# Designs tried in a protein design chat: VH-VL binders against GTPase-activating protein BEM2/IPL2 (BEM2). Part 1

All scores and structures are predictions.

Target 1, 199 residues: GTPase-activating protein BEM2/IPL2 (BEM2), of Saccharomyces cerevisiae (p39960r1967to2165)
Amino acid sequence: VPLEDVCERENTLIPTIVVKLLEEIELRGLDEVGLYRIPGSIGSINALKNAFDEEGATDNSFTLEDDRWFEVNAIAGCFKMYLRELPDSLFSHAMVNDFTDLAIKYKAHAMVNEEYKRMMNELLQKLPTCYYQTLKRIVFHLNKVHQHVVNNKMDASNLAIVFSMSFINQEDLANSMGSRLGAVQTILQDFIKNPNDYF
Unless a header shows other numbers, all headers, positions and changes below count from the first letter of the chain; antibody chains aren't numbered by Kabat.
F, E and O are the ipSAE of ESMFold2-Fast, ESMFold2 and OpenDDE, as the mean of both directions, binder to target and target to binder. V2 is 0.75 times the mean of E and O plus 0.25 times the DockQ between their complexes.
[cut] marks letters that were taken out.
Atom coordinates printed by the task and the answers are left out, and those that the model quotes come from them; centres of patches stay.

## First folded at step 1 (VH-VL)

Design d10 (framework fv_disitamab)
Fold by ESMFold2-Fast, scan of step 1:
Structure d10 (fold): chain C 199 residues (1-199), chain A 121 residues (1-121), chain B 105 residues (1-105)
Amino acid sequence: as target 1 above (199 residues)
Amino acid sequence: EVQLVQSGAEVKKPGATVKISCKVSGYTFTDYYIHWVQQAPGKGLEWMGRINPNSGGTYYNQKFKDKATITADKSTDTAYMELSSLRSEDTAVYFCARVEYSSGWDYFDYWGQGTLVTVSS
Amino acid sequence: DIQMTQSPSSVSASVGDRVTITCKASQDISSYVAWYQQKPGKAPKLLIYAASSLQSGVPSRFSGSGSGTDFTLTISSLQPEDFATYYCQQYDSYTFGGGTKVEIK
């Protein structure tokens, strides 16, 4: 289901499933070694996904304070699966080329840092509100994971690699012959290291 | 042409606050981050944090987050670092350095001359 | 937090010697390594960036190599002005090595 439809249905700026999964990881998972890199049990991930569908994950009717969800990597895996399965990525199909072209020009030293940041902020402001707020929440969450790198071994570079495929769809990746994946990694690494420059 | 000029040496008592400056010239101040690096006597280099002079956005080493406050004044092309609740362990030379941010290109191409802060009772 | 282990901590050398300094990262940092020279009482000076790129104005006797976790700075023929302390730095999260003091034999 499209992200905008979820937000409209729930009357929220960020999908409830995203908020609940990220809050649970922030409560008990930030020091997990290999967080987001080490896969959770597929059985636990599917069980959690089914629980959100069947039991409802809206307005306190569902809780992750349950022994069924003791495996933090299953919660992390459920979150990654949710992002990957979105019909449209968080950069949106309409704007992903604008985001990645900007990063490619900057990496080629075709623009100065302040011009890049100004143009990036302009692109972020063009995202639909639900996309912007969801992206912002995720970036600050990943910044917290990065801050715990001593214990979890997942810095901004590792996180950008792990999440890059969730921010560009297969059609856009194929059309660029894979060249845009590196640009997405560059953008995400920068966002995770310097979230206050963009949000 | 490019220069980063820091304020002079400071001697402070334990518990005091000190604010040191880094005035830049020869380039556009808002096109580069300013980073701060600590070097204790006879020891190596330790990164403290940085500021984007254009936005005022800051990012700190967790070790220094409650100790150091980094600011910038675009009207005077000057970055500042304030250290609070000084202890003897804060005795060090503090350097500012510039970085043109990009993925994989966060090296420090120009440095200030350093400011010695001595904390003594 | 990425740790940079630099070796040796000191080396005694004569003018004309080849000096090799190594730096090991606790995790893969690709080529995001810079090398700096610091003389007593002075600020560090950038020598090498992106593991192997020579900074403008730096003599060609300085070279850098390596990728991933193992990096090397080489001075092919040591000059009197090269007696200094050298630092590696990974710039993904700004961690410095412990330094190598190159001193007169």
Scores: ipSAE 0.000, ipTM 0.440, lowest interface PAE 15.7, mean pLDDT 84

Design d2 (framework fv_disitamab)
Fold by ESMFold2-Fast, scan of step 1:
Structure d2 (fold): chain C 199 residues (1-199), chain A 120 residues (1-120), chain B 105 residues (1-105)
Amino acid sequence: as target 1 above (199 residues)
Amino acid sequence: EVQLVQSGAEVKKPGATVKISCKVSGYTFTDYYIHWVQQAPGKGLEWMGRVDPEDGETYYNQKFKDKATITADKSTDTAYMELSSLRSEDTAVYFCAREYDFWSGYPDYWGQGTLVTVSS
Amino acid sequence: DIQMTQSPSSVSASVGDRVTITCKASQSISSYVAWYQQKPGKAPKLLIYAASSLQSGVPSRFSGSGSGTDFTLTISSLQPEDFATYYCQQSYSYTFGGGTKVEIK
């Protein structure tokens, strides 16, 4: 289901599943070694995803503070799976080339840092509201993970790599023959390290 | 005891189709992706694609997208790789390998390999 | 696609030698590199994952290092069973390096 349809259905700016999964990780998972890199049980991930589909959006009693969901890596894996399964990536099909072209020009030293940040902020403001708010929530969450790198071993660079394919559609990636994946990684790494420059 | 056991060597004529199998045991088949890797005689390893046995979702190296079809059968704990329109350049050993999660990034257990020879 | 450039393509070495193999990624892959050993007629065997983590059962003479784009596999004291071809693999989208054949001098 499209991200905008989920937010409209729930009358929220950010999908409830995203908020609940990220809050639970922030509560008990920030020091998990290899968080987001080390996979959770596929069975547990699918069970949690199905629970959200069937009860999470409509059941006021549904909680991740349940022994069924004790495995933090399953919660993290469910979040990654949710992003991967979005019909459109968070940079959106319509705008991903604008985002990645900007990063490519910056990496080639064709623009100065201040110009890059200004133009990046302009692009972010053009995202639909639910995409912008969801991206902001995710970036601040990943910044918290990065802040715990001493314990979890996942810095901004590691996180940018594991999340990069969730921010560009397979079709857009294939059309660039993979050349834009590095640009997505550059953007995400900078967002995770310096979220207040962008949100 | 984790095992991936592949079907035996095949000799095919140009234009033929071949389907090789990878039967797994010692773990839950649906919890691990199965990858296929090609190695031409005297050459290096080249990743072809992977399948998620739980739902049959596939991801291919674009070089092999029109050549290879990867499938999985949960009832027999067996993954398959089919090569169509065989040419002499397809002569190679083909390996299957398991990976816990697409994002874990390393195939840890490998099948013994299947030699496919394409000759006229 | 992320390209992995491996060097050297071959090295002649003697038992007891230190052997170093390098791998360069065309873009940053953090620590998501694995190293494999392949002996003639056999399937590859995982040696190192996450750039520097030793796989269970692999001798401590094997070590991996690096991050970002530059990675190294080191065999500190080559043994007779180590004559093989070694491959790096970036773990994000599964591109292998070209391989390094470690052969007897």
Scores: ipSAE 0.000, ipTM 0.451, lowest interface PAE 13.6, mean pLDDT 84

Design d3 (framework fv_disitamab; at its last look DockQ between E and O 0.03; V2 from the best seeds 0.00; counts 0 for: pae E 10.9 > 2, placed apart)
Fold by ESMFold2, look of step 2:
Structure d3 (fold): chain C 199 residues (1-199), chain A 121 residues (1-121), chain B 105 residues (1-105)
Amino acid sequence: as target 1 above (199 residues)
Amino acid sequence: EVQLVQSGAEVKKPGATVKISCKVSGYTFTDYYIHWVQQAPGKGLEWMGRINPDSGDTYYNQKFKDKATITADKSTDTAYMELSSLRSEDTAVYFCARGDYDILTGYLDYWGQGTLVTVSS
Amino acid sequence: DIQMTQSPSSVSASVGDRVTITCKASQGISSWVAWYQQKPGKAPKLLIYAASSLQSGVPSRFSGSGSGTDFTLTISSLQPEDFATYYCQQANSFTFGGGTKVEIK
């Protein structure tokens, strides 16, 4: 389901599932070795997804403080699955090429960092509010994961690679010969390292 | 306990079609991708494509997009790959393999035994 | 398309030898690399995922390392059952390396 439809249905700026999954990971998962890299059990991931579909949609008191959800990697896996299954990426279909074209030019040394940041901020301000707020929540979350790299072994570069697959569909990946994937990685790595420059 | 069992070897003429089956057991079929990998005689591995058995969504290596058609039947826990317009360079062993949804990558943890397809006149 | 270049293409070795196989990506791929073992007439077997994580049931003599573009599979003490061909894979885009055949010396 489209992100705008979820936010309208819930009367929220950020999908409730995103907030709850990220809050739980921030509570007890930031020091998990290989967080977001190491797979969780598929049974736990599917059970959590089903619980959100059935319980989370009707009960704002739904929590992840339950023995069923002990496995942090299953919570992380559920979050990655949610992002991957969105029909439209957080850069939006309308703007994803604008974001990636800007980063491609920056990687090719066709602009300096100050100009890149200015133009990136202009693009971010054009996003619909729910895209911007959801992206912001995710970026600050990943910055927290990055800050725990000594324990979890997941620096900004690793996180950017993991989450870039959520911002580019498989057809664009194949067609780009890798350039759009690298562009998304560049954008995300900079966001994760320097969230206050953009959000 | 996880197993992927493929259909037997096939000998085909140029221009024919072949359909290879991959029957899974020991896990929930719709919880993992099924990937297909080609290995030409004496050569390395080449990824062909994958299917989400729950939704039926497919994704292909562009090299094989017009050659292979990947399908899945949830009622029999079986994935299929059909190869059309066979040519001699399609002679290869074809593997099915299970891929994890969690990281959405091509780590292939369990493999079928392989199906040799020989194309000759 | 991200290309994975393995070296060497073959290694002649004896039981007990340390064997090192390298894989180089044409672009940075962080740690998204898997390693597979394939014996003649058999399906490949996953050994290592995420560059350094050992798959369940794989002997501890296998190890992986690397990040970015350069990756290594090491067999610390070669056993008779380890004579096989080894492949690296860039798991995000599904590209395999050309393989390294480990042969009896």
Scores: ipSAE 0.005, ipTM 0.508, lowest interface PAE 10.9, mean pLDDT 84
Fold by OpenDDE, look of step 2:
Structure d3 (fold): chain C 199 residues (1-199), chain A 121 residues (1-121), chain B 105 residues (1-105)
Amino acid sequence: as target 1 above (199 residues)
Amino acid sequence: EVQLVQSGAEVKKPGATVKISCKVSGYTFTDYYIHWVQQAPGKGLEWMGRINPDSGDTYYNQKFKDKATITADKSTDTAYMELSSLRSEDTAVYFCARGDYDILTGYLDYWGQGTLVTVSS
Amino acid sequence: DIQMTQSPSSVSASVGDRVTITCKASQGISSWVAWYQQKPGKAPKLLIYAASSLQSGVPSRFSGSGSGTDFTLTISSLQPEDFATYYCQQANSFTFGGGTKVEIK
């Protein structure tokens, strides 16, 4: 289901499941070694996903208070899975190439950092509200994870690599492998390190 | 042009240690994973492990976790793999390769030329 | 662990022939499959990624298909430079198939 449809249905700016998962991870998982790198139990992840699909889509009664996903890596895995199953990039299908082109240009030293930030902000402001707010929430979450790198060993570059596929849909990946993926990683790394520069 | 250039062939005695290098060029070293793959003579490919050159984070095939140590030097754009306690079964060509995707998915789009390690008495 | 069973282990073919190589996964793996070509004394070369996406610079006579557990690499019209060993790979587990050697008939 498209992100916009979810937010419309829920009358929210961010999908409820995203909020719930990230809050739980922030509560229990920020210091977990290898957070988002170490995979959770497939069984637990699937159970959590199924539970959400059955209860969370139509009722706000869904809670993460279940022994089946006590392991934070299951929750983290579910979040990654959720993002990967989105039909569209969080940069939006319409704009993902604009974002990556900008990053590629910057990496080629065709512009200064201040200009890059300005232009990136302009692109972000063009995103649909639900995309912008969801992206912002995720970036700030990942920044929190990055801040706990001493314990969890997951810095911004590592997180950017791990989440790169979640910020570009499979079709876009298929059309431009390599350079654009690297660009996405660069964008995410910068966002995660310096979220206040962009949001 | 993206290139991965590995160090030359090695001949070692059983029990010895060898460290092979993989120098990259043509792209930002820290933007991609570096993977290592083993190929025994006349055999297929076997994935050994990977490293995030920026963070130093590593992930190993369980089969090689006690055999291989993967490192990276950002100052020289070079990845390394050290093989310890060498045995005859470790005789193989070892490849480094660039990986595009995250820790859970990796396509290897550029490869080094391979390094032959021969272990013999 | 995911197993990748590749077949056949070898195939003899002539220039112009259609060649098909199959890779079967021990469990469902979506479409995260790659195909590589390796010539003697050389490093493998990525041909196909994401089961059916052609790597840049690879001739269009190469194609990949499949989903779930069964995947196929097809060479529509074998060329002299295509005689080599081919490997499938499950990208999530990094597991390679056993390889298929395409030889001259």
Scores: ipSAE 0.017, ipTM 0.551, lowest interface PAE 7.6, mean pLDDT 88
Fold by ESMFold2-Fast, scan of step 1:
Structure d3 (fold): chain C 199 residues (1-199), chain A 121 residues (1-121), chain B 105 residues (1-105)
Amino acid sequence: as target 1 above (199 residues)
Amino acid sequence: EVQLVQSGAEVKKPGATVKISCKVSGYTFTDYYIHWVQQAPGKGLEWMGRINPDSGDTYYNQKFKDKATITADKSTDTAYMELSSLRSEDTAVYFCARGDYDILTGYLDYWGQGTLVTVSS
Amino acid sequence: DIQMTQSPSSVSASVGDRVTITCKASQGISSWVAWYQQKPGKAPKLLIYAASSLQSGVPSRFSGSGSGTDFTLTISSLQPEDFATYYCQQANSFTFGGGTKVEIK
């Protein structure tokens, strides 16, 4: 299901499943070694996604403080899988080339830092509201993970690599012969290190 | 004991189709992705795609999107890979392998024995 | 996609020798490299994951190192059963290196 349809259906700016998963990781998972790298079982992850669908993500009785979801890696894995299975990526198919072209120009020293940040903020503001708010929530979450790198071993660079495929869909990646993946990683690494510059 | 057992060797004519099976045991079939890897004679390994056996969702290397169809049958704990419009260039050993749900972590911990497909006129 | 360049393509060594195989990524991939061993007529076997983590059951003479773009697999004391082809693999677009054939003299 498209991200905009989920937010409209739930009458929210950020899908409830994203909020609940990220809050649970922030509560008990920030120091987990290899957070987002070490997978939970696909069956456990699918069971958790199905529980959100069946018991209702907005249902007050649904809680992640349940023995069924003991493994924090299953919660983290559920979040990653949710992002990867979105019909459109968080940079959106319509705008991913604009985002990545901007990063490519900046890395080639074709623009100064202040201009890059201004134009990046302009692109972010063009995203649909639910995409922008969801991206903002995710970036601040990943910044917290990065801040715990001494314990979890997942710095901004590791996180950018792990999440890069969630921010560019396969058709856009294939059309660039993979050349834009590095640009996505550059953007995400900068967002994770410096979220207040962009959000 | 985790095992992936593949169907036997196939000899096909150009233009034919072939369907290779990969039956798993020793773990819960729906807990891991099944990946398919091609190895042409005297060549290296090339990733083709993967399937989530629980949902049936697939993800392909663009090179193989129009050539390969990957499916799974939960009732028999079996994954399948079908190759269509066979050409001599499709002659290869095809492996199935178990992997984590996130291809970005990128390790395949258990492999099938391989299935040789020979396309010969 | 990210390309993995593996070297050498082949090496001949004696039992007890130290063998090193290198793998170079076309762009930074942190530590997301795995190494596989493939014996003739057999399926590949996972040796190393996350650049340096030894897979359970793999002999300690195998080790991996590196980060970013340059990665190395080392066999500290080559045994007769180590005759095989070795492949590196990166996770970002799932590509394998070209392979290195290790032949024991």
Scores: ipSAE 0.005, ipTM 0.509, lowest interface PAE 11.1, mean pLDDT 84
ESMFold2 (binder alone), look of step 2: mean pLDDT 91; pTM 0.938

Design d4 (framework fv_disitamab)
Fold by ESMFold2-Fast, scan of step 1:
Structure d4 (fold): chain C 199 residues (1-199), chain A 119 residues (1-119), chain B 105 residues (1-105)
Amino acid sequence: as target 1 above (199 residues)
Amino acid sequence: EVQLVQSGAEVKKPGATVKISCKVSGYTFTDYYIHWVQQAPGKGLEWMGRINPDSGDTYYNQKFKDKATITADKSTDTAYMELSSLRSEDTAVYFCARDLDYGDYFDYWGQGTLVTVSS
Amino acid sequence: DIQMTQSPSSVSASVGDRVTITCKASQSISSYVAWYQQKPGKAPKLLIYDASSLQSGVPSRFSGSGSGTDFTLTISSLQPEDFATYYCQQYDSYTFGGGTKVEIK
């Protein structure tokens, strides 16, 4: 289901499933070694996804502080699966080339840092509200993971690599012959290290 | 522990077909691209192609597009590469490799499979 | 299309030496380069990604630097286990350099 349809149906700016998964990781998972890199049990991930579908993600009584979900890597894996299954990536099919072209130009020294940040902020403001708010929430979450790198061993570079494919769909990646994936990694690494420059 | 385990060495005659397997463990098979890389005897590394194990979508180096067919079986966590119409110049070690969450480089590699084409 | 020229093709060195390997792209690739080590009869092992990021578990004597078109892999104090062939790789079409064999002097 498209991200905007979920937000409209739930009357939210960010899908409830995203908020609940990220809050639980922030509560008890930030020091997990290899968070997001080390996979959770696929059985536990699927069970958790089914629980959200059946028990209602927007139900305020639904909680992830349940012994069924003690495995933090299953919660992290469920979040990654949710992003992967979105019909359109968070940069959107319509704008992913604008985002990646900007990063490519900046890395080729075709623009100064201040101009790059200004233009990046302009692109972010063109995203649909649900996309922008969801991206912002995810970036600040990943910044918290990055801040715990001493314990979890997942710095901004590792996180950008792990999440890069969730921010560009297969069709856009194939059309670029893989070259834009590196640009996505560069954008995400910068967002994770410096979220207040962009949000 | 992430592991990519390839099938054993093959000896084939010219014109034959060979199918090499790469069985993964220690991670979610569908979360990472699997790539194939050729290394001819005494030579360097040459990228052949990749597959998205979740969708089955493939992308090939033009040099290998008529030679290699890459597939994946989600039920067995195994990627495959088939080489058709074998010639002596196809004699090489073939590696499978994972990129980290569809990145542009390879963090884990299989041990390699030697394919020898001789008459 | 982007060519990766690696130099030298071989270098003879002694334990404790500083070894420098260079990789030159035919056009700017920002920081999108990785370095691998391959020992005889074994698969390649990732050492460095994004030009300068050290892969977890790789000894700190390995370092990468560079951006744009010129990239360098440095081994600050060569150890016996470091005698191997090293490859750079750029991310567009996964092009590898020709390799540098680090041999015992």
Scores: ipSAE 0.000, ipTM 0.441, lowest interface PAE 15.7, mean pLDDT 84

Design d5 (framework fv_disitamab)
Fold by ESMFold2-Fast, scan of step 1:
Structure d5 (fold): chain C 199 residues (1-199), chain A 119 residues (1-119), chain B 105 residues (1-105)
Amino acid sequence: as target 1 above (199 residues)
Amino acid sequence: EVQLVQSGAEVKKPGATVKISCKVSGYTFTDYYIHWVQQAPGKGLEWMGRINPDSGDTYYNQKFKDKATITADKSTDTAYMELSSLRSEDTAVYFCARSEDYWGEFDYWGQGTLVTVSS
Amino acid sequence: DIQMTQSPSSVSASVGDRVTITCKASQDISSYVAWYQQKPGKAPKLLIYAASSLQSGVPSRFSGSGSGTDFTLTISSLQPEDFATYYCQQSYSYTFGGGTKVEIK
């Protein structure tokens, strides 16, 4: 379902499933070697997704502090699957070209860093509130993963690569012949390294 | 023993539709993605699309979006791939394969189904 | 679309030779590369996943290496049963390389 519809029905700024999955990873998964790179089993991911559908209707109806969910990579995989299956990506179809064009221009050295950051903040403020808050939560989560790089081996660059496909849908990627994927990676790497510059 | 068994060879005329099956056994059908791969005669492998048999969610290679429809029937542990408006360039061997997750390797494959389109 | 450029297109080698096949991604794909072996008239067989992990049952003479954009499959001591076509594949959108036919001299 659309992200805004989920937030409206739950009366939240961020989908409950996102909050629960990220909090569980932050509780016990930050030092997992290859976190987000090493895939979880689809059986475990499907079981977790089905448990959210059946048991996780409200914040208090479901807990991830259960031996059924011992596999951290399944929790991480469920989160990535949730992002990939959103009808619209977190940069939104309407704005992904604006975000990526800005990064392409910056990488071509056609603007200075201060101008780039100002324009990026302007674009972020144009996102619907639910998209903005969800993106902010995800970025600060990935910054925490990056801070644990000595143990998990996943720095901002690795995370940007892994998550880039979750921030641009397959149709938008194909229409650009992949040129926008590098731009998404550039944006995410910067967000993860410097979240307070943008959020 | 894990097995993916595909339906037999098909010969079709241009404009026809063909539906290929991939029946799985030896594992829980809904725990693995099913992918479809095309290999034209003397050519390499080209990924067409995948399905999550539990949810029915599909993801396609843009090249095949208007050509292929992938479905799954949980009651028979069978995945299907339907090709519409067949042309001679659709002549190929079509493989199904499974993966444990969406980043996953294709660890088991069907034997392949030859579809020949000729007039 | 992520492109996988595989080289060489074909190679002839003798039993006991070290054979190296390379694969270049058009953009960074981390370690999300698999390698497959296909013999004439048969389905492909998974050899390597996650760039360097050997699939169970595959002989140890096969190894994979690389990360980012450059990946390599090595057969350390070629055997007669290794006559086949080899394919790399990236796991973001499942694009295969063009294949490398290994012919035993």
Scores: ipSAE 0.000, ipTM 0.472, lowest interface PAE 15.6, mean pLDDT 85

